# Ledger of designs, part 31: VHH binders against EKC/KEOPS complex subunit cgi121 (cgi121)

Target 1, 174 residues: EKC/KEOPS complex subunit cgi121 (cgi121), of Schizosaccharomyces pombe (q9p7j3)
Amino acid sequence: MILPLFPETQVHVFVYENVSNCAAIHEQLISQNPIYDYAFLDAATILYKKQVYSAIIRALEDRRDEQMKTKTIHSEVILSLSPKTEISSAFRQFSMTKKSKNIVVVKIDSKLTEEEEFERLDKLVEGNRVEFSDEELQKLIDFKVLKKNYKLDPSTLENPLASILSSIALRGYS

## First folded at step 19 (VHH)

Design pl1 (from pk10 with S30N)
Fold by OpenDDE, fold request of step 21:
Structure pl1 (fold): chain B 174 residues (1-174), chain A 123 residues (1-123)
Amino acid sequence: as target 1 above (174 residues)
Amino acid sequence: DVQLVESGGGLVQAGGSLRLSCAASGFTFNAYAMYWGRQAPGKGREWVSGITWRGRSTLYASSVKGRFTISRDNAKNTLYLQMNNLKPEDTALYYCAAGIFPFSTDFSDYDYWGQGTQVTVSS
């Protein structure tokens, strides 16, 4: 998928459910294995496609402007999901954990087609791929975690999309 | 009460310039991407330009690229469109719009619209 603001950057997003090897993937990420050069998100924290894309766009802007706070574009995507400025907080909030069962995987700067990237990623993830859609994400979300991550209250829950995207947009801006 | 109020339109000769403004209120301006669209008589609405919430990225339709400049002042909750070297084909009602999702050229992704300001360019 190509973003209109970044036509030279190929982005792929995949969703996996019932992943059995999240712990193994997590260990590879900790060891910084280059073949795991993705952003691995806990699907329990993602409610909308636009949430993911908003974070991607913010991260890409920061990279372009040489203002990334993290080392890699994929870690910057994770940070960009968070309303908090602390990197550690963002990772605790949104990154895949050893206990995760459902994940969203983001690839930035892909040189492959979506199908080719999937074939590559499918060798790393032991789970069932599902469509990257709001409908499928809604099946995987943990609203308790979502509410905590974005400090959603009864008022902001009236429009969760706007509330979440606003939080992403306003990070670091009071 | 959300409001987007455009101003700055008018009648100008070909080659002239105009500066449009869009004053926003009733929502968190800093959290929204902002856009300009236009609609000429007898035609559908055309996408003109967009700018991300922090003003770091801009995009233009090919028909206006190099002539129009979109900008924003978040402190003033105002969106601008500087239009230079205007042409008769630029004649249209110009709308500003706000969208919580950055960034889309699809009108269906926009949340709020202004009433529009008329720009007329004579030959």
Scores: ipSAE 0.909, ipTM 0.946, lowest interface PAE 0.5, mean pLDDT 96
Fold by ESMFold2, fold request of step 21:
Structure pl1 (fold): chain B 174 residues (1-174), chain A 123 residues (1-123)
Amino acid sequence: as target 1 above (174 residues)
Amino acid sequence: DVQLVESGGGLVQAGGSLRLSCAASGFTFNAYAMYWGRQAPGKGREWVSGITWRGRSTLYASSVKGRFTISRDNAKNTLYLQMNNLKPEDTALYYCAAGIFPFSTDFSDYDYWGQGTQVTVSS
């Protein structure tokens, strides 16, 4: 997906399944190791490519307008996925944890091609890369988690795209 | 039901101005990005302008940049297009569209479409 509003900002998104070293990655994130400067999301919370890109667009708009609430653009993406304004809640609900099995990894402001960024990331993540696609995301989602995170009712669970993206859009404005 | 209803079209001489409105109902307006497109007789649809859900970001086709201004009033569920320094090549049916995805220039990402309002610019 091209981001027309931010054409000079390179964004890469990767998906890994069966990740065995989330605890090690988590330790590096806490240590603020610059090699790990990505947003690491739990794939159990992500159903659509548009879900991720909506959060990215919101984070980039907020950065441009000096309205970020978190310290980095990658942490701002994590916040932007959330319908809730509290930062700690967003991280608890959407971030990769030590116990995560599948992850979505976002790099913003990349100076590398997708292939080059993948080569770096693949040295850090012990898991199987899959395509960033709605088809693959659907295999990794936990619908109970999705329902809880976005307070979806049964009538919307079959096609929740508009509800999810509305939540991302309306955080702090409803 | 979702409705997007355009108004404000008409006949205007080259160099003139018009202001289009798009009244929206049946969906949560401030959760949607909004767009203007146009279709001239015998031509395909042309993307004109877009605006994000709260109006903080806008983009314009190069053919209209500097002459057209998109805006929205979320309290009134209304989208606008101010069209200045109009040219005969701006003659088209102008329609608004809405998309839940916050910004795309790809028509396939849009969810709702209006029927359009005619703008005719005489030389």
Scores: ipSAE 0.839, ipTM 0.923, lowest interface PAE 0.7, mean pLDDT 93
Fold by ESMFold2, fold request of step 21:
Structure pl1 (fold): chain B 174 residues (1-174), chain A 123 residues (1-123)
Amino acid sequence: as target 1 above (174 residues)
Amino acid sequence: DVQLVESGGGLVQAGGSLRLSCAASGFTFNAYAMYWGRQAPGKGREWVSGITWRGRSTLYASSVKGRFTISRDNAKNTLYLQMNNLKPEDTALYYCAAGIFPFSTDFSDYDYWGQGTQVTVSS
């Protein structure tokens, strides 16, 4: 995917369901293994494609402007999903954990086609790839988690897109 | 109630300049990306320029790049378009739009639209 504001930055997003090795992946992430240089998100926290792309665009703006708060662009995407400035809270709320079952995986600055990146990622993830689409994400979301992470009340939970994207936009400015 | 109200249009000679404003109300302005579009009579909508919610990124259609400058003042809930070196082909109804998604050149991603202000460039 090519984003209009960042035409030289290739981005890929993958979704896996029924992942059996999240604990192994998690160990590689805390060890900072460069083979695992992706953002691994818990799919229970992601409802929309636009939610992921909003966080990506914010992270890329912050990198360009030398305003990143974390060490890598992929960790910055995780932070950028959060409505709050606390880095550790963002990772606890949105990152894949050892107990996650479904994940969303983001690669920024890919030098590979989508299929080439998939072939590499598929060696790391023991699960089934599904389409990155709002239809598939709706099957994997946990609405209780979504409500908690974004402080949604019952009326906004009925149509939460604008509230979620507003939270991503306003972190640190509200 | 959401409103986007454009102003600053008018008649100007080719080579001249004009500055458009778009006053926004009824939504959280600094959470939205903002855009200018234009429509000449009998033609489809043309994307002109866009700016992210805090003004840090901008993009322009090739037909206006180097001549037009988009900007925003989030303290005043106002979007601007500075238009320099105007040409007769710039004649159109200019309208602003807002989208909660941080940046898209696809009109279908936009949430709110103004009614427009007429710009007429004579030769």
Scores: ipSAE 0.841, ipTM 0.923, lowest interface PAE 0.8, mean pLDDT 93
Fold by ESMFold2, look of step 19:
Structure pl1 (fold): chain B 174 residues (1-174), chain A 123 residues (1-123)
Amino acid sequence: as target 1 above (174 residues)
Amino acid sequence: DVQLVESGGGLVQAGGSLRLSCAASGFTFNAYAMYWGRQAPGKGREWVSGITWRGRSTLYASSVKGRFTISRDNAKNTLYLQMNNLKPEDTALYYCAAGIFPFSTDFSDYDYWGQGTQVTVSS
């Protein structure tokens, strides 16, 4: 996928359910293995495609303008999902953990087609691939986690898109 | 509740300039991307320009690039379109729009629309 504001930046997003090797992936991430240079998100925290793309767009805008707060674009995407400015809080709330069961995986600056990137990622993730769609994301979300992460009240839980995307937009500016 | 109100349209000679404003209320303005679209009589909607929530990124249709400048003032909840070197083909109803998604050129992604202000460019 190519975003209109960033036409030279190729982005791929994949979703896996029933992942059996999150602990192994986590070990590779902490060792900074370049083969695993993706953002690995816990799908329990992601309800909308637009939630992920909003964080991506924010991260890319901040990279272009030399305002990134983290070391990599993928870690910046994780931070950009958060309403909070603290980097460690963002990773705790949104990153895949050793106990995660379903994940969303983001690749920015891909040099591969979507098919080629998928084939490479599929060798790393032991799980069932599903479509990156609001329909599939809604099956994997944990609404208790979503409510906590974005401080949603009962009235906003019926249609939380605007509240979530506002939080992404306003981190550090509210 | 939500309102987008355009102003600044009018009749102008070819080569002239106009500045359009879009006053926003009823939503958190700086959480939204903002856009201008236009519709000439008997034609479909045409995307003109967009600007991200803090104004750091902009994009223009090729037909207006270099002549039009989109900007926003988040303290005043106002979106602007400076239109220079106007041509008869710029004649249209101009309307602003807002989208919570930070940037899209697809009208179906937008949440709110103004009713528009007429711009008429005479030859």
Scores: ipSAE 0.841, ipTM 0.921, lowest interface PAE 0.7, mean pLDDT 93
Fold by OpenDDE, look of step 19:
Structure pl1 (fold): chain B 174 residues (1-174), chain A 123 residues (1-123)
Amino acid sequence: as target 1 above (174 residues)
Amino acid sequence: DVQLVESGGGLVQAGGSLRLSCAASGFTFNAYAMYWGRQAPGKGREWVSGITWRGRSTLYASSVKGRFTISRDNAKNTLYLQMNNLKPEDTALYYCAAGIFPFSTDFSDYDYWGQGTQVTVSS
């Protein structure tokens, strides 16, 4: 996928359910294995496609403007999901853990087609690929976690999209 | 109550300039991407320009690129469109729009619209 604001940057997003090797993937991330150069998100924390793309756009803007707070664009995507400025908090809130079962995987600066990237990623992730859609994300979400991450209350739960995207947009401004 | 109120339109000669403003209220302005669209008589709505919530990124339709400049003042909850070297084909009703998604050229992603301000460019 190409974003209008970043025509030179190809982005791919994949969703996996029933992943059996999250612990192994996590170890590779800790060791900074370049083969695992993705943003691995816990699907339990993601409700909308627009949530993911909002974080991506924010991260890309920050990279372009040389204002990233993290070392890599993929870590910046994780940070960009958070309403908090603390990197450790963002990772705790949104990154895949050893205990994760369902994940959202983001690739920035891909040189491959979506299908080619999938084939590459499929060698790393032992799970079932599902469609990257609001419908599928809704099946994987943990609302307790979502409410906690974005401090959603009953009034905002009627339209969580607005609250989530506002939180992403306003991080560091309040 | 959400409001987007456009102003600054008028009649100008070809080659002239106008500066449009869009005053926003009733929502968190700096959390929204802002956009300009226009509609000429007998034509569909045309996407003109967009700017992200922080004002760091802008995009223009090819028809106005190099002539129009979109900007925003989040402290004043105001969106602007500086239009230079205006042409008769720029004649249209200009709309301001807001979308909570960081950026989209799809009108369906926009949440709020203004009433529009008329721009007429004579030959």
Scores: ipSAE 0.902, ipTM 0.944, lowest interface PAE 0.5, mean pLDDT 96
Fold by OpenDDE, fold request of step 21:
Structure pl1 (fold): chain B 174 residues (1-174), chain A 123 residues (1-123)
Amino acid sequence: as target 1 above (174 residues)
Amino acid sequence: DVQLVESGGGLVQAGGSLRLSCAASGFTFNAYAMYWGRQAPGKGREWVSGITWRGRSTLYASSVKGRFTISRDNAKNTLYLQMNNLKPEDTALYYCAAGIFPFSTDFSDYDYWGQGTQVTVSS
């Protein structure tokens, strides 16, 4: 996918369910294996496509403006999902864990087609690819986690999309 | 109540300039991307420009690029469109819009719209 604001940057997003090797993937991420140059998100924390893309756009703006808070564009995407400014908190809130079963995988600056990128990623992830859609994400979400991450209450839950995206937008805003 | 109120439109000669304003209220302005659209008589709505919630990124339609400048003042909850070197083909009703998703050129992604301000450019 090409974003209107960043036409020179190719982005791919994939969703996997019933992933059996999240622990192994996590170890590779800790070891900073360059083959795993993706943002691995826990699908339990993602409700909307626009949530992911909002984070991506913010991360890309940060990179362009040389204002990234994290070391890599993919880690910046993870941070950008969070309403909190602390990097550790963002990772705890949104990143894939060893216990994750369903994941959202983001690739920034891909030089491959979506299909080619999928073939590459499919060698790393042992699970079933599903469509990156609000419908599929809704099946994988943990609302308890979502409510906690974005401090959603009965009033903000009337429009979860607006509440979530507002939280992303307002992080660190003074 | 959500309100977007455009102002600054009027009659101007070709080559002239106008500055449109859009005053927003009833929602968290700095959490929304803002946009300008326009509709000329007998034509469909045309996308003009957009700006992200913090004003860090902007985008323009090819027809106005280099002549129009979009900006925002979040402290004043106001969106602006500086229009220079106006042409008769710029004649239209100009609309302000807000979208919670940053960033889209698709009108269906926008949440709120103003009533518009008329811009007329004479030859």
Scores: ipSAE 0.910, ipTM 0.946, lowest interface PAE 0.5, mean pLDDT 96

Design pl6 (from pk10 with D106E)
Fold by OpenDDE, fold request of step 21:
Order: sequence, then structure tokens, then C-alpha cells
Structure pl6 (fold): chain B 174 residues (1-174), chain A 123 residues (1-123)
Amino acid sequence: as target 1 above (174 residues)
Amino acid sequence: DVQLVESGGGLVQAGGSLRLSCAASGFTFSAYAMYWGRQAPGKGREWVSGITWRGRSTLYASSVKGRFTISRDNAKNTLYLQMNNLKPEDTALYYCAAGIFPFSTEFSDYDYWGQGTQVTVSS
């Protein structure tokens, strides 16, 4: 996928359910294995496609403007999902853990087609690929976690999309 | 109530300049991407320009690139469109729009629209 604001940057997003090897993937990430150069998100924390893309856009703006707070573009995507400025908090809130079962995987600066990237990623993830759609994400979401991460209340839950994207947009903004 | 109120339109000769403003209220302005569209008589609505929530990124239609400049002042909840070297084909009703998702060139992704301000460029 190509974003209008970043036509030279190819982005791919994949969703996996029933992943059996999240612990193994997590260990590779800790070891900074370059083969695992993705943003691995816990699907329990993602409700909308636009949530992911909003974070990606913010991260790409940060990179372009040399304003990244994290070391890599993928970690910046994770940070960009969070309404909190603390990197550790963002990772705790949104990153895949050893106990995760469903994940969203983001690739920035891909040199491959979506299908080629999937084939590469499929060698790393032991799970079932599902469509990256609001419908599928809705099946995987943990609303308790979502409400906690974005401090959603009955008022903001009337329009969850606007509330979530506003939180992303306003992080660190005064 | 959400409001987007455009101003600054008018009659101008070809080669002239105008600066449009869009005053926003009723929502958190800085959380939204903002856009300009236009509609000429007898034509469909045309996408003109967009800007992200903090004004860090902008995009323009090929027809206005190099002549128009989009900007915003979040402290004033105002969107601007500086239009230079205007041409008769720029004649249209210009609309301001807000979208919670940054960034889209699709009108269907926008949440709020203004009533528009008329720009007429004479040859």
C-alpha cells in the first residue's frame, strides 16, 4: 500500500490469529534479529485500520522531520499508537507479548509486493492470516484493554474511532 | 454544534491572488486533518489540498500545485488557502472540510464540511 503523503514509502499490514509462536517471535525481537524487522502489535489493542494507518503516518512524519523518539521506524509506529509519551508505556500497551494470540504486523519501507512480503512473514509467524479489515479486527479486540489504553468512557465510546484517532493525534501536543 | 465557515472568496482578475480562511468550531481542531475542495458550475467536486493535524504535511492537486498553499493555525482553529496566479478555471465554490483520519483524498472520509465561499476569476 502507498500512502498519499508518502508515495515513496511502501507499507504492508498483516493480521494473524491463533499464533502459536509469539514467545519465540518475542525472543527474536529482543535479540534484534534483522529478519524480524517489523512492528508486531497485539491485535487485542487494535480496533480500526485507520488506527494503524494514523500511527504509521505520524511515525513517517516523525522520521521525515527527524523527530523520531525511538530508534526505528517500526518502534515509532508502536509509540505513535499510544496516547502516552513514554516509550515503555507504548510498548506495554500495544506491542505483541509472549502471551499474545492474535497479532497485527506492520512493515514499513517494504521492497516487496504484498504477497511476497506475506510469504516472507509467513515463515516467521505460525498462525492463520486473516483480512486486515475493521470487521476482522473487531473480532480480535479486547475492549477492556482498548478502553484502558485510550481511557475511553461512555461519552467517548459513542464514537470510538474519533476518540482513538484523537488520542493518537494529540499525544504530546499542548 | 460543529461549524466550518469559509471566507475570503470574491471576484479577481486572472493572475490575481486570494486568501481563503476557514474558521472551525465545535470540535478539537488540532485532532483533525483539514482539506479544501471546490466545485465549478456544472462539474463535480474536485479535491484541492489537504494538511495533517499539526500542519507537518501537505498535499495538492496537480491543477493547483505551485500556485496554492494550504496552512493552518491551530491556536486560532483556522485553515487557510493562499491562492496565487489564479486562472479562470479556478472559478468555483470552495469548501473547507475536516477529517479525523489523516490522511485521505477521498471525500467520503471527511466528517465535516463548510458551506463554501465563491471564487470567481475573470479572464
Scores: ipSAE 0.913, ipTM 0.948, lowest interface PAE 0.5, mean pLDDT 96
Fold by OpenDDE, fold request of step 21:
Structure pl6 (fold): chain B 174 residues (1-174), chain A 123 residues (1-123)
Amino acid sequence: as target 1 above (174 residues)
Amino acid sequence: DVQLVESGGGLVQAGGSLRLSCAASGFTFSAYAMYWGRQAPGKGREWVSGITWRGRSTLYASSVKGRFTISRDNAKNTLYLQMNNLKPEDTALYYCAAGIFPFSTEFSDYDYWGQGTQVTVSS
């Protein structure tokens, strides 16, 4: 997919459920294996497509403006999901863990078609690909975790999308 | 109570300039991407320009690129559209819009709209 603000940047997002090898993937990420050059998110923390894309857009702006807080664009995407400025907090909140079962995988700067990228990723992830949609994400979300990550209360839960995206937008803003 | 109130429209001669303003209230302005659209008589609404929530990125329709400049002042909760070298085909009702998702050129993704301000460019 091409974002209007970043026409030269190809972005792919995939969703996997019932992933059996998250622990193995996590170890590869820790070792910074370049084959795993993706943003691996815990699907339990993602409720909307626009949540992911908002983070991607912010990360891409950061990169373009040479203001990234993290080392890689994919880590910047993870940071951009968080309402907190601390990188460690963002990763704890949103990144895939060894115990994750469902994941959202983001690829920035892909030179491949979506199908080609999927073929590569499918060799790394042992799970079932599902559609990247709000409907499918809703099936995988952990509302307890979501509420905690974005400090949602009864008032902000009246419009979760606006609340979440506002949190993303306002991080570090004064 | 959310409000977007456009101003600055009027009648100008071809080649002239106008600066539109959109005053926002009732929501967290800095959390929203902002947009301009326009609708000419007998035509559908046309996307004109957009700006991300912190003003770091802008985008323009090909028809106005190089002539129009979108900007925002978050401290004043105000969106602007500087229009230079105006043409008769720029004649339209200009709308301000806000969207929580940055960034979309689709009108259906916008959450709030203003009432519009009329811009008329005479030949």
Scores: ipSAE 0.913, ipTM 0.948, lowest interface PAE 0.5, mean pLDDT 96
Fold by ESMFold2, fold request of step 21:
Structure pl6 (fold): chain B 174 residues (1-174), chain A 123 residues (1-123)
Amino acid sequence: as target 1 above (174 residues)
Amino acid sequence: DVQLVESGGGLVQAGGSLRLSCAASGFTFSAYAMYWGRQAPGKGREWVSGITWRGRSTLYASSVKGRFTISRDNAKNTLYLQMNNLKPEDTALYYCAAGIFPFSTEFSDYDYWGQGTQVTVSS
């Protein structure tokens, strides 16, 4: 994916369903193993491609402007999904956990093609890759979790895109 | 009731300057990326410039880079386009647009549009 504002930054996003080793991946992330340098998101929290790309764009702007709040660009993507400024809340709400079954995986600053990055990632994730598309994301979302994470009103649950992206845009405004 | 209302267009001689404004209402302005496009008579739409929701990132079409400056004032819910060193080929209807997605150069990704303000540059 080429982002117009960041044309030198290669970004890949993968979706896996029926992942059997989230606990093992989680342990590697806590240990800060550099082989696992991705953002691992719980797919139950992600409804739109634009939701993920909005967080990526915000994280990249913050990195460029030396305003990152977390240690890595991938952790900054996780924070950027959140409507709240509290880092621990963002990780609790959006990160893959040991209990996750489906995940969205983001790689920023990839030096590999999408296929090459997939081959590397596929050695780490025990699950089935599906297309990164709104159609596939809709099958994996938990709308109760989405409503809670973004405080969505029942009327906006029919088309929550603007509310979700507004939350990502407005976090931390003072 | 979403509205985008452009103003500041007019007639100007080549080499001159104009500043366009786009007043926004009916949505949370600071949550939207904002854009300028233009359309000359008998031609298709041309993407001109865009700016992210807090104004920290901008992009310009090559035809206007270095001459035009996009900016926004989120306290006033207003988007601007400063146009310098205008050329006859800049003659067009200029319109603003808004998109909730933080940045796209594709018109199909935008949510709201203004009606436009005419800019005419004479030789």
Scores: ipSAE 0.832, ipTM 0.921, lowest interface PAE 0.8, mean pLDDT 93
Fold by OpenDDE, look of step 19:
Structure pl6 (fold): chain B 174 residues (1-174), chain A 123 residues (1-123)
Amino acid sequence: as target 1 above (174 residues)
Amino acid sequence: DVQLVESGGGLVQAGGSLRLSCAASGFTFSAYAMYWGRQAPGKGREWVSGITWRGRSTLYASSVKGRFTISRDNAKNTLYLQMNNLKPEDTALYYCAAGIFPFSTEFSDYDYWGQGTQVTVSS
């Protein structure tokens, strides 16, 4: 996928359910294995496609403007999902853990087609690929976690999208 | 109550300039991307320009690139469109729109619309 604001940057997003090797993937991320150069998100924390793309766009703007707070564009995507400025908090809130079962995987600066990237990623992730859609994300979401991450209350739960995207947009801007 | 109110339109000669404003209220302005669209008589709505929530990124339709400049003042909850070197084909009703998604060229992604301000460019 190409974003209008970043025509030179190809982005791919994949969703996996029933992943059996999250612990193994996590170890590779800790060791900074370049083969695992993705943003691995816990699907339990993601409700909308627009949530993911909002974080991606913000991260890309940060990179372009040389204002990234993290070391890599993929870690910046994780940070960009969070309403908090603390990197550690963002990772605890949104990053895949050893206990994760369902994940959203983001690739920035891909040189491959979506299908080619999938073939590559499929060798790393032991799970079932599902469509990257609001419908599928809704099946994987943990609303308890979502409410906690974005401090949603009953009034905002009627329209979580607005609250989530506002949180992403306003992070660090008081 | 959400409102977007455009102003600054009028009649100008070809080669002239106009500055449009869009005053926003009823929502957190700085959390929304803002956009300009236009509709000429007998034509469909055309996307003109967009700006992200903090004004860090802008994009223009090819037909106005180099002539129009989109900007915003979040402290004043106002969106602007500076239009230079206007042409008769720029004649249209100009709309302001807001979308909570960071950026999109799709009208379906916009949440709020203004009523528009008329721009007429004579030969």
Scores: ipSAE 0.907, ipTM 0.946, lowest interface PAE 0.5, mean pLDDT 96
Fold by ESMFold2, fold request of step 21:
Structure pl6 (fold): chain B 174 residues (1-174), chain A 123 residues (1-123)
Amino acid sequence: as target 1 above (174 residues)
Amino acid sequence: DVQLVESGGGLVQAGGSLRLSCAASGFTFSAYAMYWGRQAPGKGREWVSGITWRGRSTLYASSVKGRFTISRDNAKNTLYLQMNNLKPEDTALYYCAAGIFPFSTEFSDYDYWGQGTQVTVSS
């Protein structure tokens, strides 16, 4: 939904399935190409819109208050998905890899409408855009990966929303 | 067993002040965003204010901004609403709510609700 706490910060989130060029995108991210300044997440790790927005809200609150732990707002979103404080673990667990097939892409501080940002992103990603919705995310999730990333008990895997969002909220505060 | 218990309501003259409290139990308070809402007799629910899980961000309905202050004490599992310069239009049942999603102004996103405390402001 709209981020009422940060109404002047334009945020766009896109979902692509069947992406054929993740290796090429990954090389551009390593080379720090500014055209690729997005958070590229593996969709196998994302089950809910609220999961992504919770990480975004935390990253934006930390940026405003000068509490970021990583160098960019997009890397801070990746860290904010993690239940643990270790930056390298967050990237390994949530970032798109060369082997990823479906991705979630976050742009923060966009100066473009959603469709204008999509037109730009669509030149970079070779895949099929689908709606950013819980319905589409559910088709792309890998529940084994989700369970590992958030250490979910098998009995709670049916309704993991509160466990996931609590992990995002409590990282570093215990 | 989740409980949200409001207190501090009462009768007050226009221009006066009240401080509402919401005592929380049965969940990890610091993982939740917290909110105040109100409902006047014969009217729909009105969103009043919200605060993120560590108290660093707040938001207010335009009708109360500058007069009301939301705060929380995570060590005491308690949410507060300081209400200053009260108006007869503020007369309502005030209730607190909790949501695991870090911030939403949509009531449908909230997980737990209190029973409410009555605030009545006379002219």
Scores: ipSAE 0.827, ipTM 0.920, lowest interface PAE 0.7, mean pLDDT 93
Fold by ESMFold2, look of step 19:
Structure pl6 (fold): chain B 174 residues (1-174), chain A 123 residues (1-123)
Amino acid sequence: as target 1 above (174 residues)
Amino acid sequence: DVQLVESGGGLVQAGGSLRLSCAASGFTFSAYAMYWGRQAPGKGREWVSGITWRGRSTLYASSVKGRFTISRDNAKNTLYLQMNNLKPEDTALYYCAAGIFPFSTEFSDYDYWGQGTQVTVSS
């Protein structure tokens, strides 16, 4: 995918369900293994495609403007999902953990087609790929987690998109 | 109630300049990307320009790039379009729009629209 604001940056997003090796992946991420240079998100925290793309666009804008707070663009995407500025909170809330079951995986600056990137990623993830779509994401979300992460109240629960995206937009400015 | 109210249109001679304003109310302006579109008589809508929620990124249609400048003042909840070196083909109803998604060139992604302000460029 090519984003209009960042035409030189190729982005791919994959969704896996029933992942059996999150603990192994997590160990590789902690060790900073460059083969695992992706953003690995817990799908229980992601309800919308627009949620992921909003975080990506914010991370890319911050990278361009030399305002990144984390070491990599992928870690910056994880931070950008959060309504809070604390890096540790963002990772705790949105990153894949050893106990995650379903994941959303983001690759930024890919030099590969989507299917070529999938072939590489599929060697790393033991799970079943599903479509990156709002329909599939809604099957994997944990609404209790979503409510906690974005502090959604009754007035926003029936249509949380604007509240979630506002939180991403306003982090550090509200 | 959400409102987007455009102003600053009018009649101008070719080569001239105009500045359009779009006053916003009823939503958190700084959380929205903002856009300008236009519609000439008897033609479909044309995407003109967009700007991210804090004004750090902009994009322009090729037909206006280098002549038009989009900007925003989040303290005043106002979007602007500076139009320089105007041409007769710029004659259109200009309207602003807002979208909670940080940037899209697709009209279907936008949440709110203004009613428009007329710009007429005489030859």
Scores: ipSAE 0.823, ipTM 0.915, lowest interface PAE 0.9, mean pLDDT 93

